# Designs tried in a protein design chat: VH-VL binders against o27280. Part 158

Target 1, 266 residues: o27280
Amino acid sequence: MDSMNVPEVLEIKRIVEESESVKTFIFSWDFRREVRPGQFVMVWDFRDEKPMSVSLIDPVRSEIGISIRRVGEFTDRVHGLSEGDLLGIRGPYGRGFELMGRDILLVGGGIGMAPLAALADEATARGMRVDALVAARTADELLFLDRLEAAGVNISTCTDDGSCGFKGFAHERLLTLEENHDMAAVCGPEPMMFQVMRILDERDVPAQLSLERYMKCAVGICGQCCLDDTGFRVCAEGPVFWSQELSRVREFGRYRRDPAGRRVPW
Short names: E, the ipSAE of ESMFold2; O, the ipSAE of OpenDDE; V2, 0.75 times the mean of E and O plus 0.25 times the DockQ between their complexes.

## First folded at step 7 (VH-VL)

Design j49 (framework fv_bamlanivimab)
Fold by ESMFold2-Fast, scan of step 7:
Parts: sequence; structure tokens; C-alpha cells
Structure j49 (fold): chain C 266 residues (1-266), chain A 121 residues (1-121), chain B 107 residues (1-107)
Amino acid sequence: as target 1 above (266 residues)
Amino acid sequence: QVQLVQSGAEVKKPGSSVKVSCKASGGTFSDYAISWVRQAPGQGLEWMGRIIPIFDTTNYAQKFQGRVTITADKSTSTAYMELSSLRSEDTAVYYCARSTYDFGSGYMDVWGQGTAVTVSS
Amino acid sequence: DIQMTQSPSSLSASVGDRVTITCRASQSISSYLSWYQQKPGKAPKLLIYKASSLQSGVPSRFSGSGSGTDFTLTITSLQPEDFATYYCQQSYSTPWTFGQGTKVEIK
């Protein structure tokens, strides 16, 4: 248990270029320290530490992968690294996804496909039927399509601008999907997840949603990653929540908080 | 230590419903899930479903979906399992048991004493 | 649903014996397997969780091992109070499912 809270310095074994802005960093992993889809790790570049979802879990090769989008100074530095370079990894942390039933739906937006790609691998390995709705603003932000196809996933795409697949938002595309599902897992921008959750609730499909924006602290830091109305600590009780839990949270899908704690609309 | 105390034995006719209670004593169940597991005479254990009271979230085994309802009253630390449209095959001892609700942590460390439900004409 | 199969369904043993019970999942469940002991007329008691973690208060003669699809419960130096039925249970995917049980009887 103490080994989860001490960063282990690991060599970057392989780097996969997922898009112009996303790379997957692959490390050898000792699976005596279990990791499940939906969990995250803290990535340390020896200057700053940031939470990242695990996007590849491969016990056959003894590897994990962490997909990182280039959005700021830390991620720019990490993107500048090469195979053979070192990063500190601490974790895993958080509540992962639960698989139930035989037929599942994954709905991912942008980098939110990262933890869902790991879940898709597990579900298909179990013989489950997996449908994935992969959404992004533009075609170049659609992630993991080749990996999902190789895993046997039934893929639907949509882009806001119509550059690939259905032209429109994830929730609009979801309304045109007709298969029954025993559960859904959703990860992406919060406004997208809120709209998708509403449709799944109307269809009586239990859904699990990942709230990655609140993964700002290590497990045990009180008040750093909690939801406004409920006081739930995302790093302790999340990042994955059932839709019934999120339907009671006033903050979900409506506003976020700035550094001063003020409510800011999406 | 937390103990789970269940309601007493019931004898029911086919087509009726039964509601079994499970009260936590000596601690809160807000941090835990409560599962219901049954055992027919001479048979093994069968998971029926669970509730996570803090989230008011339930999961049911498909075999019982539509017939089972699991609820919780956090103010009294009591969980309930109601099974409707009873058949003779529902004759069993019904157990409540607690677990944590994180992925993979559905191991049940505290169990109720069991409630015998007999369904007969 | 994930099917759990135990082997053997029953065995006879003497006090002081080493007993092994196996459990096989119909698909990979990683390490999310627990072992329970049940005596006649009583509720099950958790012995092992997450394949190999010993529950607090359980004697060290009980141990678990395995991952993926194949798991083993071992009881070293069997004691009179260990004659019971043992169940494995997966918590990888709902519904949680149990093995059919292994009855450990006096030889």
C-alpha cells in the first residue's frame, strides 16, 4: 500500500503518436500492483506532477499505457520526451469502471476515449459485445479508432463540424443508435457527459461517468477534489460515478469552479 | 465492530411478496454497499443484488430484475430486500452482507445471521 | 455471467492435513476473487479477499493464490473447526457469482 504513494521512476518503453496532440507513453508494469480501467496515476516529470488516466492495461506484455494530451507547460515537456527517458509514476488511484451484462456502450469525447479504450480491451477479452460512440470537435481529435476496431468493437463516430462520421454532438448521434445495452460508460467533456446521461437515464440504461477534471490531488487530500452539493471527494469516491449519483449534483454539466472557487458556466 | 441484524423468519404463499430487513449496529453503513445473497436448502450461494446507500444506487442480478427491490434508510442504518411474485423455488435463507463499493471490492466482510423464507401452499 | 467452478466438490481430510481447493473462472477476473467458509446453519465468513489477502482475524494457516482464471485456497495443518463448506466468489463483474462449494469432511 505504501508503494502506491511513492513515485516509481520508470523508463518510457514505447511512445505511440495517437494524434497531433495526443501521445501514449508505455511502461513495463508489475501487475502485483493491480490497475483497472477508469483508474488514474500521478505522472511526475521531476518538476510537476499531474493525474493521468490509464489507457492501456496489458498483463500479457506486462505493460501499462498513459495517454497525454498536449494542453500546457507540463504536457508540452512530457511530449518532448523520447523512448528511454524517465518519468515518475505513482498509483493507481480511484474507483475504476465495473462491467455488467453482455452488451455495453462506450461514449467517449476527445481524450475521454483513453480510459474507455482500456475498458473496451477488458470487455472484449471477456466476450462482451461492445459498441463505442467516439465523439470529437473535429476528425483529427477522434482517438483510438484503429485500436477499437482491432479489438472487435462496433464503432460509430461523430464530429461537431462533420469532418468525420455523423455531423453533430455525441448526444445527437446517440439518439440515432438503436441497440439495447446492459450498461454504458461515458468519459469526455462534462457538458457532453451531462447530455448523454440524460438520454441514457430516459432509456433506463445504467451509466458510469468519469469526472477527470477533478483529479487534482492524491488520495486522502480532503476538500481538493469534491463536488459542490454532495461533498464527494472525486479522488476518494471517483473519478467514476454512477449516473444516479450525478443526477443529484447541481454542479454536474452546468458550471465549473475557477481558482477562487466561483461558479463559471461551461 | 459492525453487526448486521436481520428480521425474523417468514412463511409466504405463492404469488405474495416478502420484505426482509437488515439493520447495521455499532457503526455506519454510509461507507459500504449492502448485498443480498440467498441460499436454497442444500444449495450454494446466489447473489441477488446490492445497494450503495450513500449514492442510493442499486445493482440487481438479471434473474431477479423486476421482482427484487433493494432499498436503504440511512437514518436508521437499515437495508431492505423485497421479493415479489414468490414461487416455491424462492424458499431459501436470505443474507445481507456488507462490502466496500470500489471496483473489485465486492468481498463481503460482515454478514447478517440470515432470514429463512419458506414459500408453500 | 461469469461462471465459477470449484474442484473438488467434496473431500475427506484428517486433522493436521494440508488441503487445497481450486476455483476456475469462465473468463479472466484479474485478482478479484474471495474465499468464504460456511458451517451448517451459519452465515458465510470471509477468509481471503483479492485472491491472496488474509482477512483480519483469520488464522494464518489459510492462504490464497492465483490470478486470471485459476485460483487456489490452501489450508495447512487442518484443525477440527476447519471442517466446513468453502466457496469462492468473483467481484470483477456484476452479478457477483459464487462457486458451487467444496465440502471438507472428516476422514
Scores: ipSAE 0.006, ipTM 0.463, lowest interface PAE 13.0, mean pLDDT 84

Design j5 (framework fv_bamlanivimab; at its last look DockQ between E and O 0.82; V2 from the best seeds 0.00; counts 0 for: pae E 4.0 > 2)
Fold by OpenDDE, look of step 8:
Structure j5 (fold): chain C 266 residues (1-266), chain A 121 residues (1-121), chain B 107 residues (1-107)
Amino acid sequence: as target 1 above (266 residues)
Amino acid sequence: QVQLVQSGAEVKKPGSSVKVSCKASGGTFSDYAISWVRQAPGQGLEWMGRIIPIFSTANYAQKFQGRVTITADKSTSTAYMELSSLRSEDTAVYYCARSTYDFGSGYMDVWGQGTAVTVSS
Amino acid sequence: DIQMTQSPSSLSASVGDRVTITCRASQSISSYLSWYQQKPGKAPKLLIYKASSLQSGVPSRFSGSGSGTDFTLTITSLQPEDFATYYCQQSYSTPWTFGQGTKVEIK
């Protein structure tokens, strides 16, 4: 067992309330341990463990941020924590995003914006033009807008109810946009990603997409996050995949497997 | 017709602060961004920063970072630019201008009438 | 920051003349370029956006062309009301930057 597989008990340095349902937990981080946008960590509250995307990478302040959406018992407990409390963090794991070109399109839905926010920071630091299509059900669920704006990211918003920006889904908004990009990074609900990928493929825009699957070990051993037909392990070969790779994955955008291994439709 | 109306001319001493207002009328304030651009006498145009009123954070040119604060009040459809630690070099006409905030935006299609700010001892 | 360089800084022309102003960016800005007209004591007026799109209400004698680093504003037949200073502006990345301006004077 690698030392990276042992959870390190870290103190919550600060908590940022991103929305009613999303909090970002900030930790001191030793950057001798490299972390890249798109990678994830396993968060341990000493009862249960869940994979979470890194949403902030700040080498200057020696900090990382983990954004967590309140969706169940585990996240409910975590959201009840305060600054100064402890969490176990192990990782990072998985394949992160690769930046290429000068112009990048980010398409994010809900909490899917978490890894993309980190990617936006890296891209802007490299002098890239960053366009971010931020999608959510409602205006109050749009994430990281202020952070992105401050960074100089060009933002387009869409909401299901039209409370902010384009009324509709991300793929619908994307169809109305004429701007070209050298690459795209996508993260959000899988049905959204599926539709967005199709559009990007039609436009010959290289795209990377971050998948979410049930993960247990995070080290490619247990197989819980294996994708059908390909044998891709989301925790090892992913969670970031190129569109060409996902084109080989039959279940993508169609179904996932639950903790019991059963097919569950999206 | 969309209009931006700015506050009146200001005369300030070095080291003081000035706050200029820009009131929008005839359109939807929340659908656009407001930029501030200044022009020193006989000089060109200089972009200072931008605010998207639906957001709470502005974007600033590095030159003015820490010295300029751009804010917006959605209830009154008014944007503000406050510049502190004024210097003689800050003597200029200050404009607010409207743009969209989408990907293809960046062109300022509606401008305020300008606010002359004179910094002198 | 992206530097915008206009050429020429000033020019003299007569009514009816064809006038061409160029703007060069220090790096590629795709088509994220706008042209403005400014008269003395007045705010700038948007003429062209996205390099070649004519702003509503602007006479058709104004046109913009170019992409990447080199852009051109053309006035096919200069009118008396066109004597002014013209600015290009990039919006590819923040901070937005302007050219130094081109003053079009009467010959």
Scores: ipSAE 0.884, ipTM 0.934, lowest interface PAE 0.6, mean pLDDT 95
Fold by ESMFold2-Fast, scan of step 7:
Structure j5 (fold): chain C 266 residues (1-266), chain A 121 residues (1-121), chain B 107 residues (1-107)
Amino acid sequence: as target 1 above (266 residues)
Amino acid sequence: QVQLVQSGAEVKKPGSSVKVSCKASGGTFSDYAISWVRQAPGQGLEWMGRIIPIFSTANYAQKFQGRVTITADKSTSTAYMELSSLRSEDTAVYYCARSTYDFGSGYMDVWGQGTAVTVSS
Amino acid sequence: DIQMTQSPSSLSASVGDRVTITCRASQSISSYLSWYQQKPGKAPKLLIYKASSLQSGVPSRFSGSGSGTDFTLTITSLQPEDFATYYCQQSYSTPWTFGQGTKVEIK
């Protein structure tokens, strides 16, 4: 409990370069503090703190992995670190994904594959069939394909430019796939998640969607974590939400909020 | 039309390794997985593993884990299967076969002609 | 691993006969089952995928049915070129596994 509110200073054990813009940082972890797929941690570089999804959960080796995309000053600094360097880790926070049924669908866009990769590991360990639709702008932005394949996951890819697999968007690819699933988990850009959610709703597939934007306050109420119409707090009640809950949120898939809380179209 | 052409027959001594090639023509590796399936004389079919050429990691049947390595060279559209520490019971015809790697994947629609590997002293 | 069991292991039939081969999975594999034909000295040939979908170029006398654990391959009006060994294969979960085979012999 106390350790969730104070960063532990941990040594970077290993760094995996997932793409030109994404690295996974691996740390020793004491699993007396449980971590579930879909949860996030606060990563502190001793100057700024940012929320990051847990992408690897390995109790056998006592390790967790955190995948970070280079998108700004904080992430650029973290990408400059080497094995042996230190980072502060606080958490985990949020609700994790819930697994149900035998056959599950994962739909991930870009860095949204990070929490889904951890979920895929748990699902395959339980003997579930896992189908993963991995979407990105280009082939070099597709993440975790090697890890998913090694775990026995059935992979479909789509890229906007057609450089790997289906040419088009995740929802367009999903419309051509008629496999039945007992549940789905979705993480990626909100416009993608909105379109995917609509298709899954029409197919009567219960879906869980992860909203990882605006998680500035991991332990309390803040405007950056709130959703219009429902008052849900992403850091307190999410980041994972059922599709039925999100279908009532006017904001979801249509606009985002800047640091001042103003609505900005996608 | 996609065709898979395999390397020729091999005779090996126990304890050695064998590397079988499978060259694709007519289609691209980027849309397909390549599986390796073996068949001992008078026996049935046994899946050894597969590779999706765009990925760096192959998936192997547990029975062969540690002895089999499946690789692909996209520039030559060629997949390889290397089996080490050969024993007489590894005597078999080894087939490569393609499948899609999407959700309905795992059925193999194009097969190589087979490579006979005989392990004898 | 998922175990696949075929029945019978062999059968004798005449040209024009209706042949039925069954395949049982040790756990539910939904519809992720394929059927292959293999002639002596040749590679297997895909006949049916996803339990009931006929592969392009395969004669319509071949059909597949079933879901879950129990599957059937049917050949109506057996032809001389159909004397072969037939295998089922599951692609629900890796490792992919095959049945032991059913040899269809001339009566």
Scores: ipSAE 0.664, ipTM 0.824, lowest interface PAE 1.5, mean pLDDT 87
Fold by ESMFold2, look of step 8:
Parts: structure tokens; sequence; C-alpha cells
Structure j5 (fold): chain C 266 residues (1-266), chain A 121 residues (1-121), chain B 107 residues (1-107)
């Protein structure tokens, strides 16, 4: 019965070190507030509030996990916390991924693998075949490999520096893969997602892509997460969009906006 | 180019364990999935599990869960399979085999020579 | 688990014959099927992967076909070195599973 728009203060139950720069923070969660892969939460450290993707959805243990990469002042403070410390969480928000068919492709870049790891758990639990292309700059930044392998996911890796798997970008690796899939789910740096989307569209593979935009309200009121040309709000109509929805969006893959609304190249 | 060399034949008593090694040469060891496949006398092939050496965990066939441990040592390019609580039915040739860990890459294109394990009273 | 059923379990053929071996999966495995050849006392050798792709170094007289649940290995002109046991294997989902084998013997 609680309002979904009011932060709940929760104790950090467990912290998992995913890499040198990424931690997963695990909280007890009442699953009457349903959470779907691809949805996000707003994480409040009592000073600032940022959107974070859910990476673990475990109704059996009554837990959710939020994976956070250390990239700035807010995430530095959160990474400094310990088990037993408190964070505020509002949500979940947004439209999650929808599973269809029997064979799915996941394409994740960096921290973008977080929501895809949650989706992989759901897909494998349904008995689906899951192929995951996991991309990062270096081998040490590849996320969730052991978890995906244990779930029976078929993994392909690529790294910019060639330290693990294919040397190059995710879309370059995708061009060499011959597998047919019923759908794809994509999350990562927007330039990568744009290139991957083009390949999947040419192959007639239905694709869902998760976007990141600056967010303030997370409930669709302030307009700061809007996309050019459509008026779509990432926090309300997304963050997960079908590729055909994004085909109408001029800014996708071309530029981003700073907090003042100015266009900035990717 | 890529070659897998296994440890020698073993004779074991029921209730004991066996650990078979599989040393890889050529290619990058972390680019492989190493599977273990056994074949009892006069019988077909049976997949036991796999490991990708950069992973902390292995994937096992349910039949062997709890009795088999598959590990890899990247520094020596060697995979290991340990089977515990041996029974006479475990008498078999044990193969290691590699495939890439790309999608659908469960085809095993390089095989070790096999390690005969005999379990007898 | 996905069960793989080969047919026949054995066959006799002469050099020069066309040989066909079939493999049926208990559920659709798309094209995630491989064929192996094994001679007595030797490790298996990969012939065909992804249902129809010929492994490097394998003679062109070997071919694979099929998708879904029904697959076929064909040898178009049997040679003396082809007398062996042949296995299909699915890699659609773990545990990976093999057919029971088909022994090809000289008539």
Amino acid sequence: as target 1 above (266 residues)
Amino acid sequence: QVQLVQSGAEVKKPGSSVKVSCKASGGTFSDYAISWVRQAPGQGLEWMGRIIPIFSTANYAQKFQGRVTITADKSTSTAYMELSSLRSEDTAVYYCARSTYDFGSGYMDVWGQGTAVTVSS
Amino acid sequence: DIQMTQSPSSLSASVGDRVTITCRASQSISSYLSWYQQKPGKAPKLLIYKASSLQSGVPSRFSGSGSGTDFTLTITSLQPEDFATYYCQQSYSTPWTFGQGTKVEIK
C-alpha cells in the first residue's frame, strides 16, 4: 500500500564486489512491489539521488540487487558504504524488458550488463536459450561472467584491448555471429547500442534497447528525460524501448544532453 | 595447433577419488571452454560438465553434481576433473575437449587422448 | 534434459555406398547439432557443426542437414577409413547430450 514515489530507507544487506569499479548492493525487498528486468530505481544517499538499474531480482530470497559503477562524487560516496548502512530507494520505475520466443540475444556494454543479468535469470528460468555478448574495455571490466555461466547462458566476450575474447567493439563481434534469435535486449553506451540496433534491424531481429538520460523526478513530470522528435520520457515510456520506437528519434546515437540541456557529443 | 594432453591411466578402489589433468598448448587458454566427456567400455559418450578458465565456477550435468569438481589453472594452462565416491560404474575413458565459449560453440573441435580409469575391488 | 536418438544403431555398407544416419532431438534444438566420428581406441573427431557446417580438414563427401528436431549425416561415397562409430550431439542447452551412436561396418 505504500506510495511508489516515496523513498524507502533500506539497510544494505550484502555487498558484492563485481569488479574493481563495480559493486552490487543487495537489499531485502517486499515483492508486492513487483520488479521487472529493465526497470530502474532512484537511489538516495541523503544528499543526492541517481537512477540505477536493478541487476538482481530474487523473490525466493526476497532480495533485489543494484549494481553501481564508481564514476563520480555520488557513486564514490555510495561505494564507501558498508553492510548495515542505509540508502533510500524509490521505485521501481519505467518499462522493463519483455521476453518472447525461445532464443534471445543479450548485448551488454560495461555496466549495461546489469539489467541484462537480471533478464538472463528470468529467461533461463523459463527454459529459454540465452546468448550473451558481454563487452567491456578490458577483461577486468567484464561483468557477471560466472553468474551467467552458472545459469547456462552461452557467453561471447569482447574487449576493446583484446585482453579477453574478441578484440574490438560489440557490433563488430556481432557481425561475425551467424545465430538467429527471436529477440534481442541491448544495454550499454549509446553509440554501441545504435550500431547494434542497425545490425539487428537489418537481420529482422526484434530488439529492445535500454537508454540512459538525466533524471530528476523519475515519474514523468519534469521533462528532463525527454527524447528529441518524439516527446518520449525515458523515465515513463522507457527506459526500455523497441527499436522501431527509437528509429523516430534523431538524437539516439548522435549526441546527449548535459544537465543544462546543451547538446554534447557521445 | 591447439593440443590437449591428459594424464595417464589410473586404477582405483571403490569409494576413492580420481583427479585427471588436461594440459593445453597453443592458442589462448582463457579462450576455451574445456568439457569433460566420459565413455564406459562399449558405451556411448556422456558429457560431464565444462569450465571456462576465467570463470570461478563450472557447469555440471545434474547426474554428476556433488561428485565431480572441474577446475582450471590459468598459470599452467591445465584443466582438472576430480570424481569422488568412485563406483565400478565409473570405469571409463575420460576425455577433455575444448570449444570456444561463443554462442552455440558447444561443438568440441579438439580432444585429449583420453584417460582410462578402472574402478575395481 | 534433451534426449538425442540416432538411427540406425548400426549398419553395414560397401565402399562407394551412400550412407545416411539420422538423429532426432526430443525438442527443437534449432541448428545446434554436431556430428563426430570415433574409431576404436581413439578420441572422437568433429565432422559437422551447426547442423551443416563442415569442419576444417574433413572431406567434402561428409555433409549434414536438418534443423529443429530431425538431422541427417550423409557420406556420399563411403571410403575404407569411414568405417567407424558416429555420434550426434546437441549444444542447444546444458547438459549437452549425445546420441547413442551409429556403428558403420564393412559389408
Scores: ipSAE 0.272, ipTM 0.686, lowest interface PAE 4.0, mean pLDDT 87
ESMFold2 (binder alone), look of step 8: mean pLDDT 92; pTM 0.946

Design j50 (framework fv_bamlanivimab)
Fold by ESMFold2-Fast, scan of step 7:
Structure j50 (fold): chain C 266 residues (1-266), chain A 121 residues (1-121), chain B 107 residues (1-107)
Amino acid sequence: as target 1 above (266 residues)
Amino acid sequence: QVQLVQSGAEVKKPGSSVKVSCKASGGTFSDYAISWVRQAPGQGLEWMGRIIPIWDTANYAQKFQGRVTITADKSTSTAYMELSSLRSEDTAVYYCARSTYDFGSGYMDVWGQGTAVTVSS
Amino acid sequence: DIQMTQSPSSLSASVGDRVTITCRASQSISSYLSWYQQKPGKAPKLLIYKASSLQSGVPSRFSGSGSGTDFTLTITSLQPEDFATYYCQQSYSTPWTFGQGTKVEIK
């Protein structure tokens, strides 16, 4: 049992530079330990351990990919690594996405496209039609457009500054799109996800949303991952939740917690 | 009103390559995808692929993967289709056509006049 | 790839006739189907998009219907300029595919 939670030291097989701030690290993976889109792994650089979304799942090549945005000391160190260097990987953890129906809408903001890229691969392999609304602050921050287009995904983009596609936010773009979908999957900043969820709920489209709330320590349960009035623990019961579950959470889309656990507005 | 104007007819030998151009006038490339569709003499329409210029990304029908390259020059609003390793079966009229790239909008509302490509020895 | 089959492959009609052309997809494509008209030596012209939406500038005698796998193009009161070849096209998934065409000829 204990060996199931011990990090495996894996060699970085390939690095893909997705943008100036995002890299995908590709490793050989033993699929006896199954990983599903929407799950995360703990990445250990032999100093610190952080949760990261799995963005590529390729059983044919026996590979996984982990996409990492440069935002602090740990991610700066990892971005400095080269092919052939080693990282510890533990997991996978959390609930993955569930697919239903024939048509799926993906709505991703920034690095939130990472788990959705893996989901797009699975959905297309299952013969589903995939529409992806890819949102970012600027064109340079849009992720996975080449990969999604090559996979046959129908893409729409929006940027806050109008540098690529619709000028505005994801929910504003979604209001101009009238296409029917059997389900949706959403991942990105919490305020974006809240607005998108409201629109999808009014359109009676069942949605799954992936929360970017992570534990500061690599233990299974702690207070930092708990949602306010439902008691959901992101690492144990998430990170993927149905919209019906999140519609009952008073804090979702309204407040976040600082390092001291205090409410601050988004 | 946007118009698509294609380059003139080409006669090519087997094994060579051809590059056809498609210039948009009176509109922006940024809001549209450009598809290439061919039609052999007396036959139906066959989609080859498309480019979305704002992303600089292209998607190809598997039948043409490895032989076709679609590119775009945003500064001149011109798309290109290059087909290599030409065979007699590639003799056709080649059309460019525009569509929006949003969900469910794969219909082509503006078409070029066509470029006749003849492959003969 | 999604296969599109039109029927009939050709038909003969007179001015004033009601003409129907059908298109069948090998799998469900929801409503992601377009109809085009092509005259000899000319590029195709979009008539109908999203199964039933009439393109701007196209006469109201043209209409489209259907969803899923079965679609129909109808021309009421056929006019002399309507003698042409008609193609259906799916845009549900790439590669986009066309039917083989239906030639509408004078009786």
Scores: ipSAE 0.367, ipTM 0.708, lowest interface PAE 3.4, mean pLDDT 86

